# Ledger of designs, part 7: VHH binders against StAR-related lipid transfer protein 6 (STARD6)

Target 1, 220 residues: StAR-related lipid transfer protein 6 (STARD6), of Homo sapiens (Human) (p59095)
Amino acid sequence: MDFKAIAQQTAQEVLGYNRDTSGWKVVKTSKKITVSSKASRKFHGNLYRVEGIIPESPAKLSDFLYQTGDRITWDKSLQVYNMVHRIDSDTFICHTITQSFAVGSISPRDFIDLVYIKRYEGNMNIISSKSVDFPEYPPSSNYIRGYNHPCGFVCSPMEENPAYSKLVMFVQTEMRGKLSPSIIEKTMPSNLVNFILNAKDGIKAHRTPSRRGFHHNSHS

## First folded at step 1 (VHH)

Design o09 (framework vhh_ozoralizumab_d1)
Fold by ESMFold2-Fast, scan of step 1:
Structure o09 (fold): chain B 220 residues (1-220), chain A 123 residues (1-123)
Amino acid sequence: as target 1 above (220 residues)
Amino acid sequence: EVQLVESGGGLVQPGGSLRLSCAASGFTFDDYAMYWVRQAPGKGLEWVSEISGSGGSTKYPDSVKGRFTISRDNAKNTLYLQMNSLRPEDTAVYYCAKTYSDYPWGSEYFDYRGQGTLVTVSS
């Protein structure tokens, strides 16, 4: 499989979503976060657009979102996040397993996603993702295998304060299984708001604590 | 609207070969695992073969392993089943299938099937 070509095409598609101003319907506003949707051209479901302001630079925000080591500490929707294959410095394949959603109405899903970060002029960074088939990680009986159509994050400087970021997140997830479209439409907007709130809290927690006097050691 | 159209069935002698085709439309073909399933006269639906969206992974039950080969041409949105060393027990209507969920095999997980193509193996 030409993963690099797929990654580059996916990034172009996400850039296209970010430039498209047509057909968006606001479905939720909360905590200064706006969730909009429109019908997906990829499957029977929605493409979601989520906007918020993050009080960190675009470079710091994009690095935080791209890094794998701390993902499950701040992303409360996941129980597993593993990089399973690195293609190059900007491209990898990850395996994720979600928590249950909607009071158990949506069981955990796993995903195999190709992830790619591309840096653009104007301090705009796009982290794009798309599910792929990866023979090392076939579907199993343990989880329903979900599918992410092109999705990701657009991180750019806030207009009035370029030390802050405007974050736009695109979500185009096929949960699969025998779910009605209405349960997804009902539950997804709140989950997406919570994702952004968790990301805001998580990035703040990554600042180095000021050392004043003592050094602390872990001891087993 | 998802559409699956099978072709290539017919009458063949035991030990013979047939190649089935399935033309797919209405979805992004290379994003989905595809399946061949069959139904023999008076019996239930039986899984025959599975292929991942990329074509990199395939699965077969013991009854056809080594005799049948599933393949796909993503540029043409077409699924194939090459059937060799056919037996009278292979007589069935063969369906091209797509599932909504890409997890364990079972007839209850096939959300889409075509009209089918009849394969008759007779001496």
Scores: ipSAE 0.000, ipTM 0.083, lowest interface PAE 22.3, mean pLDDT 81

Design r01 (framework vhh_rezetamig_d1)
Fold by ESMFold2-Fast, scan of step 1:
Structure r01 (fold): chain B 220 residues (1-220), chain A 125 residues (1-125)
Amino acid sequence: as target 1 above (220 residues)
Amino acid sequence: QLQLQESGPGLVKPSETLSLTCTVSGGSISSSDYYWGWIRQPPGKGLEWIGHIYYSGSTYYNPSLENRVTISVDTSKNQFSLKLSSVTAADTAVYYCARDLSPYYDFWSGSFDYRGQGTLVTVSS
């Protein structure tokens, strides 16, 4: 399988999503975060576009989002995030397992995703991902295997304050199973807002002492 | 300078398969920055996007045509090809091959920065 070609194509598709201004419908605004959607061209569901401002440079933000070691400490939608194969310095395969959602209506899914970071002119960085077949991690009976069509983060300088980033996130996830599109449409916008808020809190905690996992040694 | 040139039969009988090849010169198809596609213009009508291909072989087709369309790429010859099956008189058009800067969700002619001269294909008995 030519993973590098797939990764590069996925980044190109995400760049295309970011440049496309047509057909987006705003479905939620909260805490200066805007969620928009349009019908996916890949499956019977939506492509979501999430926009927010992060008070960190594009380089710091993209490195934070790309790194794997701290992902589950700030990304509350996941219970597992493991890099299972490194292709090169910019490309890897990860295994993720989601938390259950919507009062148990959405059970945990697992995903095998190819992840790629590409740096562009103008301090724009794109982290793109899509599901791939990886024989070492076949579908199991423990989880419904979901499928991520092209997804990604676009990190660019905020026009008026280039020390800050404009973050645009694209989510195009096929949850599989017997889940109806309507339950996703009802629950996804809030989950996407929470993702951005958790990322903002996570990157801020990276700059200041973390309050999670703090060890208090007390002696009698 | 980049040039694209269509080639193939100008006359196809109803129910048969239309087959066209695009030869690219002055640039390589093996590029992560571009898609390579086909568009057509029936007489007196607007442009219709058929589909495009990435150099890796991944294809994207117009949903209205996807059951009849196959696009393939041959990076060793710097060519890509179109097959459109079960043709009817409605498939009579000028067919263009083109370089697409990026995939967009709707057809947008501004995304195609290079286009061949076009080849007329007539579907007639």
Scores: ipSAE 0.000, ipTM 0.221, lowest interface PAE 16.7, mean pLDDT 84

Design r02 (framework vhh_rezetamig_d1)
Fold by ESMFold2-Fast, scan of step 1:
Structure r02 (fold): chain B 220 residues (1-220), chain A 126 residues (1-126)
Amino acid sequence: as target 1 above (220 residues)
Amino acid sequence: QLQLQESGPGLVKPSETLSLTCTVSGGSISSSSYYWGWIRQPPGKGLEWIGHIYYSGSTYYNPSLENRVTISVDTSKNQFSLKLSSVTAADTAVYYCAREEYTVEYSGSYEYFDYRGQGTLVTVSS
């Protein structure tokens, strides 16, 4: 199976998660963001569902989340985000390195992920991702290589105000290493809340260019 | 009881490709819980992890060996194999096949395995 086929199948799995109403347990609510989980069918750990409202259209939100150039400026969980291979306009492979978190209890991980954006009817857009084996980027001694089972963002119009988006994020990550599942369960919900808050702040800054300064140059 | 057994030539000439097979019995290689890998021990030295494979075909290799290593899996035969190209005298070692937990990874080194074969000595000489 080629990378495009894997990407399309991953998007289908994320769509399935979004349609699945069974077995979700709310594990955290904070700042109008809800985190729910259930046991993953892919590994010994959880599939997380994170819901929040973003005051931007689904098209603008999905484009913001898919673009790579500004990722580390707003995504405070990452120290590196590099596109290492582009398959087409909707599909690429990236190398990411996380920050340490949980007061240093969880060291940085690196990931090699296949990322794909698909647009659906009803102004719903899904950005899905999944770790892949990419021989040019094998595991190194510098970082524990994590593994993302199907993850993604579902961006759709908010029912009460279609100018705003309902964002649903799915996270299904093996952090690997010597970590017990319980430390992940204790720390992950807060990290996921912070991700959504950082995305809200980031897109707000993007929406209002003067907040980044008049002389801002986004050209590479 | 799970058993792993290495097989392949005990003598390889410099510059040639070292080829070994691991046969798994008493358990299925088609398991979502495990990687299947290779480790080696040169005479008088410590263990060195070579790489591992998931039953789907996904591979991870030691960065110091990655340009010379290929690991493959044959789920129909319950086997996986190692090819190490361009060998030199430094590749002389006892080679072990091993089962590793899918979720276990320590600082890019895969030292923790719950089953391994007896090992097979491979000597690289003319």
Scores: ipSAE 0.000, ipTM 0.109, lowest interface PAE 18.6, mean pLDDT 82

Design r03 (framework vhh_rezetamig_d1)
Fold by ESMFold2-Fast, scan of step 1:
Structure r03 (fold): chain B 220 residues (1-220), chain A 125 residues (1-125)
Amino acid sequence: as target 1 above (220 residues)
Amino acid sequence: QLQLQESGPGLVKPSETLSLTCTVSGGSISSSDYYWGWIRQPPGKGLEWIGHIYYSGSTYYNPSLENRVTISVDTSKNQFSLKLSSVTAADTAVYYCARGPEDYLWGSEYYFDPRGQGTLVTVSS
């Protein structure tokens, strides 16, 4: 499997989503975050676009989103986030397991995703991801295996204040299993708003570690 | 302080309809920020989601129960209710009413809180 070629093509598709201004319908606006959707060309469901402002530079924001060690501390949608294979310095495969949501009506899913960060001119960085087949991590009976069609984060300078970032997140997730489309459409926009709020809080905490510093005292 | 309190019969005969009411105090059931629902725990089993209702009146039910379940709201009394028809011994459980925020995080256990104290319903002849 040519993972690098798949990663590069996925980044190109996400860049295409970011440039596409047509057909978006606003489905939720909350706390200065806008969620829009349109029909996916990849499956029977939606491509979501989420926009918000983060008070941190694009380089620092993209590095924060790409790094794996702190992911589950700020990303409250996940119970597991593990890098299972490193391809190069900007490309890896991760295994994730989601929390349940919608009062348990959507059970946890696991995903095997190829993740790639690409830095562009104009201080724009894209972290793209897409589910891939990885023989070492086959589907199990413990979780329904979901599928991420091209997803990603686009981090670019805010037009009116370049020290801040405009964050655009694209989500194109096939949850699989038997689910009513209406439950996804009802619950997804609010969960996507909360993802951005959690990322905003997480990056602030990353700059200023917890207000209560912890010194490990090995002598006790 | 928000409080949710279940009320209804503790004993129901097979084939009858179970009717439970949740009374909400310290908060408004008409708020667009929340959904209201029911979960249950059969003896020796895990929690099972029954269904929930939004301020708009939109309802969502567990597919295994959907032909038997109705959830409704009475905003004038600040209450919401569950009706479960054609009960059998398998419906014996502790029933909880619960609130979840509409703009909520991904997660499982949080969405059962705040919830009522639970009410035991036994189905027997």
Scores: ipSAE 0.000, ipTM 0.126, lowest interface PAE 15.8, mean pLDDT 82

Design r04 (framework vhh_rezetamig_d1)
Fold by ESMFold2-Fast, scan of step 1:
Formats: structure tokens, sequence, C-alpha cells
Structure r04 (fold): chain B 220 residues (1-220), chain A 126 residues (1-126)
């Protein structure tokens, strides 16, 4: 499989989502975070767009989101996040396992995703990903294997204050298994709001890592 | 050259289970790029999506049929199957097996089925 070509194509598709102003329906607004959706062209479900402001530069924010070692510390939607194969400095394959949602109505899923970070002009950085076949990690009986169609993060300067970032997250997840699309539509918007709130809290803890270790929370 | 072929009984009695198998040739069912599914057309009506399956066994069903439908896959035989329980005369239709691509239109999967079998008429009658 040509993973680099797939990664580059995925980044172009996410860039296209970010430039597309048509057909978005606002489905939730909470704590200055806006969740919008439109019908996916990849599966019978939705492409979600989540917008929020993060008080960090685009470079700092994109580095934080791309790094793997602290992911499960701040990303409360995941049980597992492991880089299983590195292709180059900007590209890797990861294995993730989600938490259960909706009081167990949506059981944990695992994913094998190709992840790629690319810098663009204007201090915009995109971290894009999509699920791929990776023979070393076949589907197992332990988890339903989900599929992420092109998804990712767009980190760009806030127009009014370039020291802050506008974060746009695209989510296009096929949970698979025996699920009605309506249960996903009902539960997903709140889950996506929580993701942004957890990212805000997580990056705040990383502002001065040389002075305070995020993993070294002292108990009084 | 991809071909899909339905097989199964053309007559099913009311209250029994309708069982159909789709045999895929010219392509592998064990592909991350595709789903495999069933659609039907009752006489004088439009197409209705029944459900589809990924080669790993993950299924999606029409909510109107969910309690009666089971779709399964046999990757060793390059086949997938439909079971529809508790049939009535309303289940009389031409049944098609079909391939659903990773990229689709927002028209309820129908425009996304890029290959279909010839279709098989199933009549529910005593």
Amino acid sequence: as target 1 above (220 residues)
Amino acid sequence: QLQLQESGPGLVKPSETLSLTCTVSGGSISSSSYYWGWIRQPPGKGLEWIGHIYYSGSTYYNPSLENRVTISVDTSKNQFSLKLSSVTAADTAVYYCARLGDSYTPEWYLGSFDYRGQGTLVTVSS
C-alpha cells in the first residue's frame, strides 16, 4: 500500500472540507464551540465540523495534537493511542481504542489510522488521518473495527488575534456494527464538544512544560 | 470484471425466513474499500435498502427492517447472505445484492451501489 500517497490525498480532502462553506447545518453550540454537520459522501452518516478558539499559536497547537505520548492523558474519548508504525517524520500509523458512549449503547471500537501533518502558507497546519488496512493489525474479536473516512484538525491563526488559534476539527467516523445512524446523530455532537474542551485543558497544562510536568500532578 | 449473483428459493411461505446468498466473482469481498449489501424492489414500488456488511462482519440495517434482518459474510467462499425472518406478502420483491463503495452520494446509499446482481424474484405465498 502507498501510505504516503494516501496521506497526501487525505490532507487535500480535509483542506477541501475546510474551504467548503456550503450545506453545513449547526447541530450544537456550547461553551463557544460550534458543531455543524452535513451528509457524508463516503458513507451513510455525517461529516461533522467542530469549531473553537484555542489560546495558543497554530504551531504549538498542531504539535500538541500530533504528539502521541500524552494523547490519552488529555483525549478522554480514548482508552488506547499507540503509534504502531512510523513512515517518516510527518507520517505514522496508529492504533486507537475508544471509550464506550451513551451508557454502553455504543461499545468501544478500535481503529487503524494513517496520520499526517502538513504545514501550509499563512501559519495553517493540518493534521489529517484516515483508516487504512495494515496487515499487522487485523480486526479482532475483542472490538468492532471502526473506520475513519478523511478527518483531522485544521489549526490556523485567529484573524483578530494571531497569537490564538482557530481550531476546526472534521470527524467522519463509521462506527460499524449493528447501530442505527440516529443513535450516532443523537450522541456525537456532545462528544465532539467534550473533545475540544479536553484539548483546551490539555494544552493549557503544556504551556510551560519546563516548569510544570503535565504527568507529574502533585497531590497535596 | 466484477460479477454478483443472487441465489436462493423464489418462493417462501408466510412466517418463514427468506434466505438468499450472493456469490462475488472477479473481485475479493475481503477489501477495506467496499461494503456488500442487499436492496429490494416490491412490484410497482421504488428501491428499498435492506442493509450492508463489511468483510469484518460489521453490519448496518434499515431501521424499518432491523428486527427481522441478518446479513452475514463468508470470506472463504467470497459470499455474503441475507436472512429476513417472519415474512409476509409485503416482502414479495425482486432482491438484488450489490457492492457499496467507500465514496458515495447522499441519496440513501442507492446511488453508491456501483455493481448489482441481476436480481431474483422472491414471492411470499402459501
Scores: ipSAE 0.000, ipTM 0.130, lowest interface PAE 17.8, mean pLDDT 82

Design r05 (framework vhh_rezetamig_d1)
Fold by ESMFold2-Fast, scan of step 1:
Structure r05 (fold): chain B 220 residues (1-220), chain A 125 residues (1-125)
Amino acid sequence: as target 1 above (220 residues)
Amino acid sequence: QLQLQESGPGLVKPSETLSLTCTVSGDSISSSSYYWGWIRQPPGKGLEWIGHIYYSGSTYYNPSLENRVTISVDTSKNQFSLKLSSVTAADTAVYYCARDYSSEYWDSGTPFDYRGQGTLVTVSS
């Protein structure tokens, strides 16, 4: 399979979403985070746009979001995040398993995603992802295999304060199984707000030493 | 536009092997998102799940039929097939090929993501 071509095409689609100003409906605003949606062209569901400000540079933010080793420590929506195949320094395939959410109404899903980071002019970085076929990781009876149509993070300088980042997240996830679209529409906006809040907390913890380490290692 | 089409003999003699093929068009069966399989409806009865397959070759069969059923996939032709051995009159049914999300079994009470129009198979001499 030409994974690099798929990755580049997915990044182009996410760039297109970021440039598209039409048809967005605000569905939730909370803690300075705005969630908007419109009907997906890929499946019977929504394309979500989530906007927030992160008090870190775009380079630090994009590196934090792209790295795999600490993902499950800050991303509370996931129970597993494993890089299963690396194509190059900017491109890999990961296997993820979600936590259940909506008070157990939505059981864990697993995903096989192609992840790619692309750096653009103006200090804008895009981390895009899309589900792909990878025969080494077939579906199992333990969880329903979900499908991510093009998703991504757009990290760019905040115009008013360029030391901070404007983060725009696009989510276009087909959860599959026997779920009505209405349960997703009802629960997804709050879940997406919490993702951004967890990312804010996670990057702050990554930036600064823990209170115990900072206090106990003062003499070593 | 996804389309599933069953093909195979409409009449099979008792003790022989029933062989059906499903041709998939408008989408690739080489997809991590779906299982591809077979269900049937005997005259006057409900739907019965036969089995399903992942494009890598992993199979799941109805325990009541598992000793007689083989499902296989041919990704180069975008097809998957059913072989049901040692048929009897009780195997007379409309056979459907179908697509659904990953699961250990398919719930016959719920509509599948997609299914073909069905093909009648009669077991008689």
Scores: ipSAE 0.000, ipTM 0.104, lowest interface PAE 22.0, mean pLDDT 83

Design r06 (framework vhh_rezetamig_d1)
Fold by ESMFold2-Fast, scan of step 1:
Structure r06 (fold): chain B 220 residues (1-220), chain A 126 residues (1-126)
Amino acid sequence: as target 1 above (220 residues)
Amino acid sequence: QLQLQESGPGLVKPSETLSLTCTVSGGSISSSDYYWGWIRQPPGKGLEWIGHIYYSGSTYYNPSLENRVTISVDTSKNQFSLKLSSVTAADTAVYYCARSGTPEEYWEYLSGFDYRGQGTLVTVSS
């Protein structure tokens, strides 16, 4: 399987989602985070668009979101995040296992995703992802295997303050199993808001924390 | 050492404009890392965010005060200022100037201030 070609195609699809201004319905606004949706063209469900502002440059934000070592410390939706295969410096395959959510109504799912970071002109970076078949990690009886259609993060400079990022997250997840579409529609918007809040808190914690009244003992 | 100091009249008459200045010393206001803002505490009440400014002049205001508030920056003097128009007795408060690394902290948490001035009491009375 040509994983690099799939990764590049997936990045192009996510770029297309970011450029498409039509058909979005706002389903939730909370804490300056906006969640919008439209019908997916890939499956019988929704493509979600989540927008928020992160107090970090696009380069640092995209590097934070792309790196794997600290993922489960800030991403409270996951219990497992493992890079299982590296294709090159910008491309890898990961295995993830979600927490149960919606008060236990949605059991944990596992995913095998191809992840790719691409840097564009204008200081825009896209981390795109898509589920793939990877023979070393077949579906098991332990978890329902979910499927992510093209999804990811678009990190670009905030219009008025380019030291900060506008983060747009696209989510196009097929949870599979015996699950009512209405439970996804009811629970997904809040879950996506919480994801952005957790990423925001995580990147702040990753940096040296600021302290009220802190100063350098500089010679005057 | 970075210091923030509020200055302005301690007494303002109803219907007049309250004007305060924050003087920053020991650090530059022209930093892209920080926002500079105003918060207040009326007697016996909690803290209220008024607004904040980036050194470029971009401003963010509390929607409850937006129609009456103007915040401006003077990078040549290393100062930023608050104007609050049409004051009433409800505007009586201790006013603080502050620095924060993120604009979201002013609205969402009223926290994350690296530095705050000592505060200045402004009484609105005839």
Scores: ipSAE 0.000, ipTM 0.148, lowest interface PAE 15.3, mean pLDDT 84

Design r07 (framework vhh_rezetamig_d1)
Fold by ESMFold2-Fast, scan of step 1:
Structure r07 (fold): chain B 220 residues (1-220), chain A 130 residues (1-130)
Amino acid sequence: as target 1 above (220 residues)
Amino acid sequence: QLQLQESGPGLVKPSETLSLTCTVSGGSISSSSYYWGWIRQPPGKGLEWIGHIYYSGSTYYNPSLENRVTISVDTSKNQFSLKLSSVTAADTAVYYCARDEGSYYYGSGSYDSPEYFDYRGQGTLVTVSS
């Protein structure tokens, strides 16, 4: 399979989502994070758009989101995140296993995702992902295999303060299996808000050098 | 073929700054999204991760060492470097530069086996002694 071509095509689709300002319906606003949705053109479900501000540069934010070794320490939606194959310096395949959601109504799913980072002019970085078939990791009896249609992160400078990032996350997930009616629509927005909050907390823990001295004191 | 080579002083005095450089050949530091980093092995102990530098120039350090460590890159020489300040006898170790695979125990602060790295240098012994 031509994984590099798939990765590049997926990045173009995510760039397209970011440029499309039409048809989005706000479904949740919480803690300065906005979740919007529209009907997916890929499956019978939604494409979600999540916006928030992260107090780190786009370069540091995109590196934090792309790196794999610390993922499960900050991403509380996952119990497993493993890079299983590296295609090149900007492209890899990962295997993930989710935590259960919605008070156990959504059991853990596993995913095999192709992940690609592309840096654009204007200090904008896109980390795009899409589920792929990878023969070395077939579906197992242990988990329902979910499917991510094109999704990812757009990291760009905040207009009012370019030292901070505007983070836009796109989510387009087919959970598969038998689910209660409307459970995804009712639970997904809160889950997506929590993802951004966990990312904010996680990147603070990875700031270097650590802030020393007293808050609100100017030390030169 | 990718090759990494450490260079720097084999003996450093207590309280001084340890400075090591890694020269990369057979691949470009400036075109790679792999982490380029430093690990060490004190005598009789396992591997300890010191820190990594990312393709973009972003750095990530072991929290136990973060106040003393700086990693930098010189793309014109295809090199990256480690500075570890205020050294003590506890910093005596074999120091390795390495290309990180991006998936194995990043940020955990320690490694038990050198087999985790596709490419690493041969190692350089640094003794902290008066």
Scores: ipSAE 0.000, ipTM 0.120, lowest interface PAE 18.1, mean pLDDT 80

Design r08 (framework vhh_rezetamig_d1)
Fold by ESMFold2-Fast, scan of step 1:
Structure r08 (fold): chain B 220 residues (1-220), chain A 124 residues (1-124)
Amino acid sequence: as target 1 above (220 residues)
Amino acid sequence: QLQLQESGPGLVKPSETLSLTCTVSGGSISSSSYYWGWIRQPPGKGLEWIGHIYYSGSTYYNPSLENRVTISVDTSKNQFSLKLSSVTAADTAVYYCARTPYYDILTGYSFDYRGQGTLVTVSS
C-alpha cells in the first residue's frame, strides 16, 4: 500500500473541492456557520462543505486540528481517537470510533483513516484524510466499519483580517450498515455545525489555558 | 473464477412480494472494494438499476423503486437477496445480480460481474 501517494492524491482532491464554486446547495446556516452540499462523485451520498471564521491564525488552527493528544476533549462526535501508525512527521493512520448519532438511530462506527497535513504558499494549510485498508486493524463485530472518502480542513487567512482564519471543512462519509439515506441527510448538517462550534471553543480554550494544577514544589 | 447465481421463483402474483437470492462463489462478499446489486431488464426495454448493498448492510436504492425494495446480505452464506413488494405486471423482467466496483461510482454504475439472469413473470 503506497500510503504517501494516497495521502498526496487525497490532499490534491480536497484542494480541488475548495476551488470548485459550482453546484453547492446551502442546507443549513447557524451561528455564522454555513453548510452546503452536493452529490458525491465517490458514493451514493453527499459531499458537504462547511464554512466558518476562526479568530486564530491558519498555522495555529491547522496545528490544533492535526494534533491527536487532545482530540476527544474538544471533538464531541468521537469516543475514541488513536494514532495507530506514524508514516512521517506529516502523515499518520488513526483509528476513530464515533458517538451514536440521530438520537440513537445511527450506532457508533469505527474508521481507519490516513491523515496528512500539507502547507501551501499564502499561509494556506490543508489537513486531508481518507479511509484506507490497514491489515493490522481489520473490521470487527464490535462496530460497523465506516468509510471516509476524501475529507479535509482548509485553513487560510481571512481576506479582510489575515490574523483570523477562514476554515472550510469537507466531509464525504459513508456510514455503512442498514441506514436510510434520509436519516443522514436530516442529521448531518447539525452535526457539522456542532463540530465547527466545538473546534472553535476548543482552540479558544487551548490558547488561554487555565492549567492551574497542584505543583509538587519539592526543594532538595 | 468469480460466479454469481440468481435463485428464486419464476412466477409471482400481482400485489405479492418478489424474493430472489444471489449466491457468490469464487470470491468473498466481505470486500471493502465492491457493492453487490440487482439490475433488471423488462421485455423490450433497457437495463434498470434496482439497488446495491455493501457487506456491512449499507444500501442504495433506485429512487423510483425505493419504497418497494429491500436488499439484504448474509456474509456467513456469501449471499445477498432482493425483496420487491407490491408487484405488478410492469415488474416482469429478467433479474440479474451483479458486482459493482466501489470506486467506479465516479463514472456511474458499472458492473464487472453479473449472474446469468432469471426471468420473473408477474401474472395471475
Scores: ipSAE 0.000, ipTM 0.138, lowest interface PAE 15.9, mean pLDDT 83

Design r09 (framework vhh_rezetamig_d1)
Fold by ESMFold2-Fast, scan of step 1:
Order: C-alpha cells, then structure tokens, then sequence
Structure r09 (fold): chain B 220 residues (1-220), chain A 124 residues (1-124)
C-alpha cells in the first residue's frame, strides 16, 4: 500500500474542500465558532466545515495539532490516541478510540488513520487524515470500526491579524453501526464546537503550563 | 511579577475627551505573545470590552465605541493609553486596563491580568 501517495492525495482533497464555496449550510454558531455542512460525496452523511480564530501563529497551531504526545490531554472526544507507525517526519498512522457521546447513544468507535502535515506558501499548513486499511490493526469485536473519509485542519494567518490563525476543520466521519442520520445531525455540531474550544484551551495550556488566574490583583 | 496600574482624571466634563494611561511593571509590553486592552464597568451593569492593542500599534475596537475610541502604545515607557471622545454620563464607569493573549471581542476570551481599576465620573 502506498501510504505516502494516499496522504498527499488526501491533502489535495482537503485543500479542495477549503477552496469550495458552494453548498455550505450554517448549522451552528457558538462562541465565534461557525459550523457548516453539506452532503458528502463519499458516503451517506455530511462533510462538516468548522471555523474559528486561534490566538497563536499558524506554525505553532499546526505543530500542536500534529503532535501526538499531548493529544489525549486536550482532545476530550478521545480515550486513546496512539501513533502505531511512522512513515516519515510528516506522516504517520494512528489508532484512536472515541469516548461515547450523545448521552451514550453513540458508543465508542475505533479508527486507523493516516495523518500527514503539509506546509504551503503564505504560512498555511494542512494536517489531513483519512482512514486506511492497516493489517497490523484489524477490526476487533471490542469496538465498531469507524471510517474517516478525508478530514483535516487548515491553519492559515488571520487576515486582520496575521499573528493569529484562522483554523478551518473538515470532518467527514462514517460512524457505522446502526445509527440514524438524525442523531448524527443533531449531535455533531455541538461536538465540533467543543473540539475547537478544547484545542484552544489545550494550546494555551501547552504554551503556559502554569496557567495563571484571570484576575492578577485579586486576593487568593 | 506583572502589575498594571491605571492613571488619569476621576472627573471628566460632558463632551470632553477622557484620557487614561496604563503603566505596566514586571513585564514588557514589547511581547509578541500579548495584547493590551481596556474594559469598563458602569455602576450596576456588566463588563464592557472597549478595545485592545498589539505592541506594533495594531488595534481592535468594540464596534459600538469605535468612532470615539483611540488606543495607543508607548513601548519606550512601557505604557498604553485610552482616549474616549465626546463623553456623556453613560461613560461613567470603573475603567480597567488588562493583558490578554486572545482576540477578546471576536473570540470572547478572558483577560489574564487586570489593573485595580479607576473610577471615572462624567459630570459637569
């Protein structure tokens, strides 16, 4: 299997999503985060687009999102995140297991994803991912194996202040199993907002591990 | 230890310009990691974000106040300042200077350091 070719093609597809202005429907706005969706061309479900502003440079943000060691500490949607194979400095395969969500209505899924970071001109970085078949990690009876069609993070300078990042996240996840499309449509937008909020809090904690209170002159 | 201290007149006449200065000690304004801003609290009301500035001079203002507000920075004195023009009784408030790493108005993030506050009364 040519994982590097798959990774490069996935990055190009995510770049295409970022350039596509057609057919997006806003489904949720919260805390300056906008969630939009449209019908996926890959499966019976949605491609989601989530955008927000992160007060860190694109380079720092993309490095934070790409790194594996701290993922589980900030990504509250996951119970497991393991890099199982490294292809090169920019490309790896990971095994993830999600938390249950929607008050237990959606049980944990596991995923085997090929992850790739590509750096573009203008300080734009894309971290793309896609599920792959990896014989060393076959489906098990413990979890329903989900499937991520092309997903990714696009980290670029904010137009009004290029020291900050505009973060656009694309999610195109097939949860599989016996789920109605309506439960996904009802619960996914809030989950995606929470993902961005957790990433923002995580990167702040990573930069300033001994995070101070918001009232410097208040009595403790 | 970072400290922020507001200074300026406690009384301003209607139609005049309110001028406040924030002096920063224990840290440098010339940091790419932080923004420096102003918030206020009128008596009996909630906090209102006024605006903030990056040490390079880039500014972000509350759209409701944008036409009356100027924030400036003086890196040589480690200070930043607020000018609010054409004041009315509605501008009576406790004014705070603050440090933050987030784009406050667009993102809604809190300040990580705040001055003690200074009461400004608009009255003839």
Amino acid sequence: as target 1 above (220 residues)
Amino acid sequence: QLQLQESGPGLVKPSETLSLTCTVSGGSISSSDYYWGWIRQPPGKGLEWIGHIYYSGSTYYNPSLENRVTISVDTSKNQFSLKLSSVTAADTAVYYCARHSDYTYEWGSPFDYRGQGTLVTVSS
Scores: ipSAE 0.000, ipTM 0.109, lowest interface PAE 17.5, mean pLDDT 83

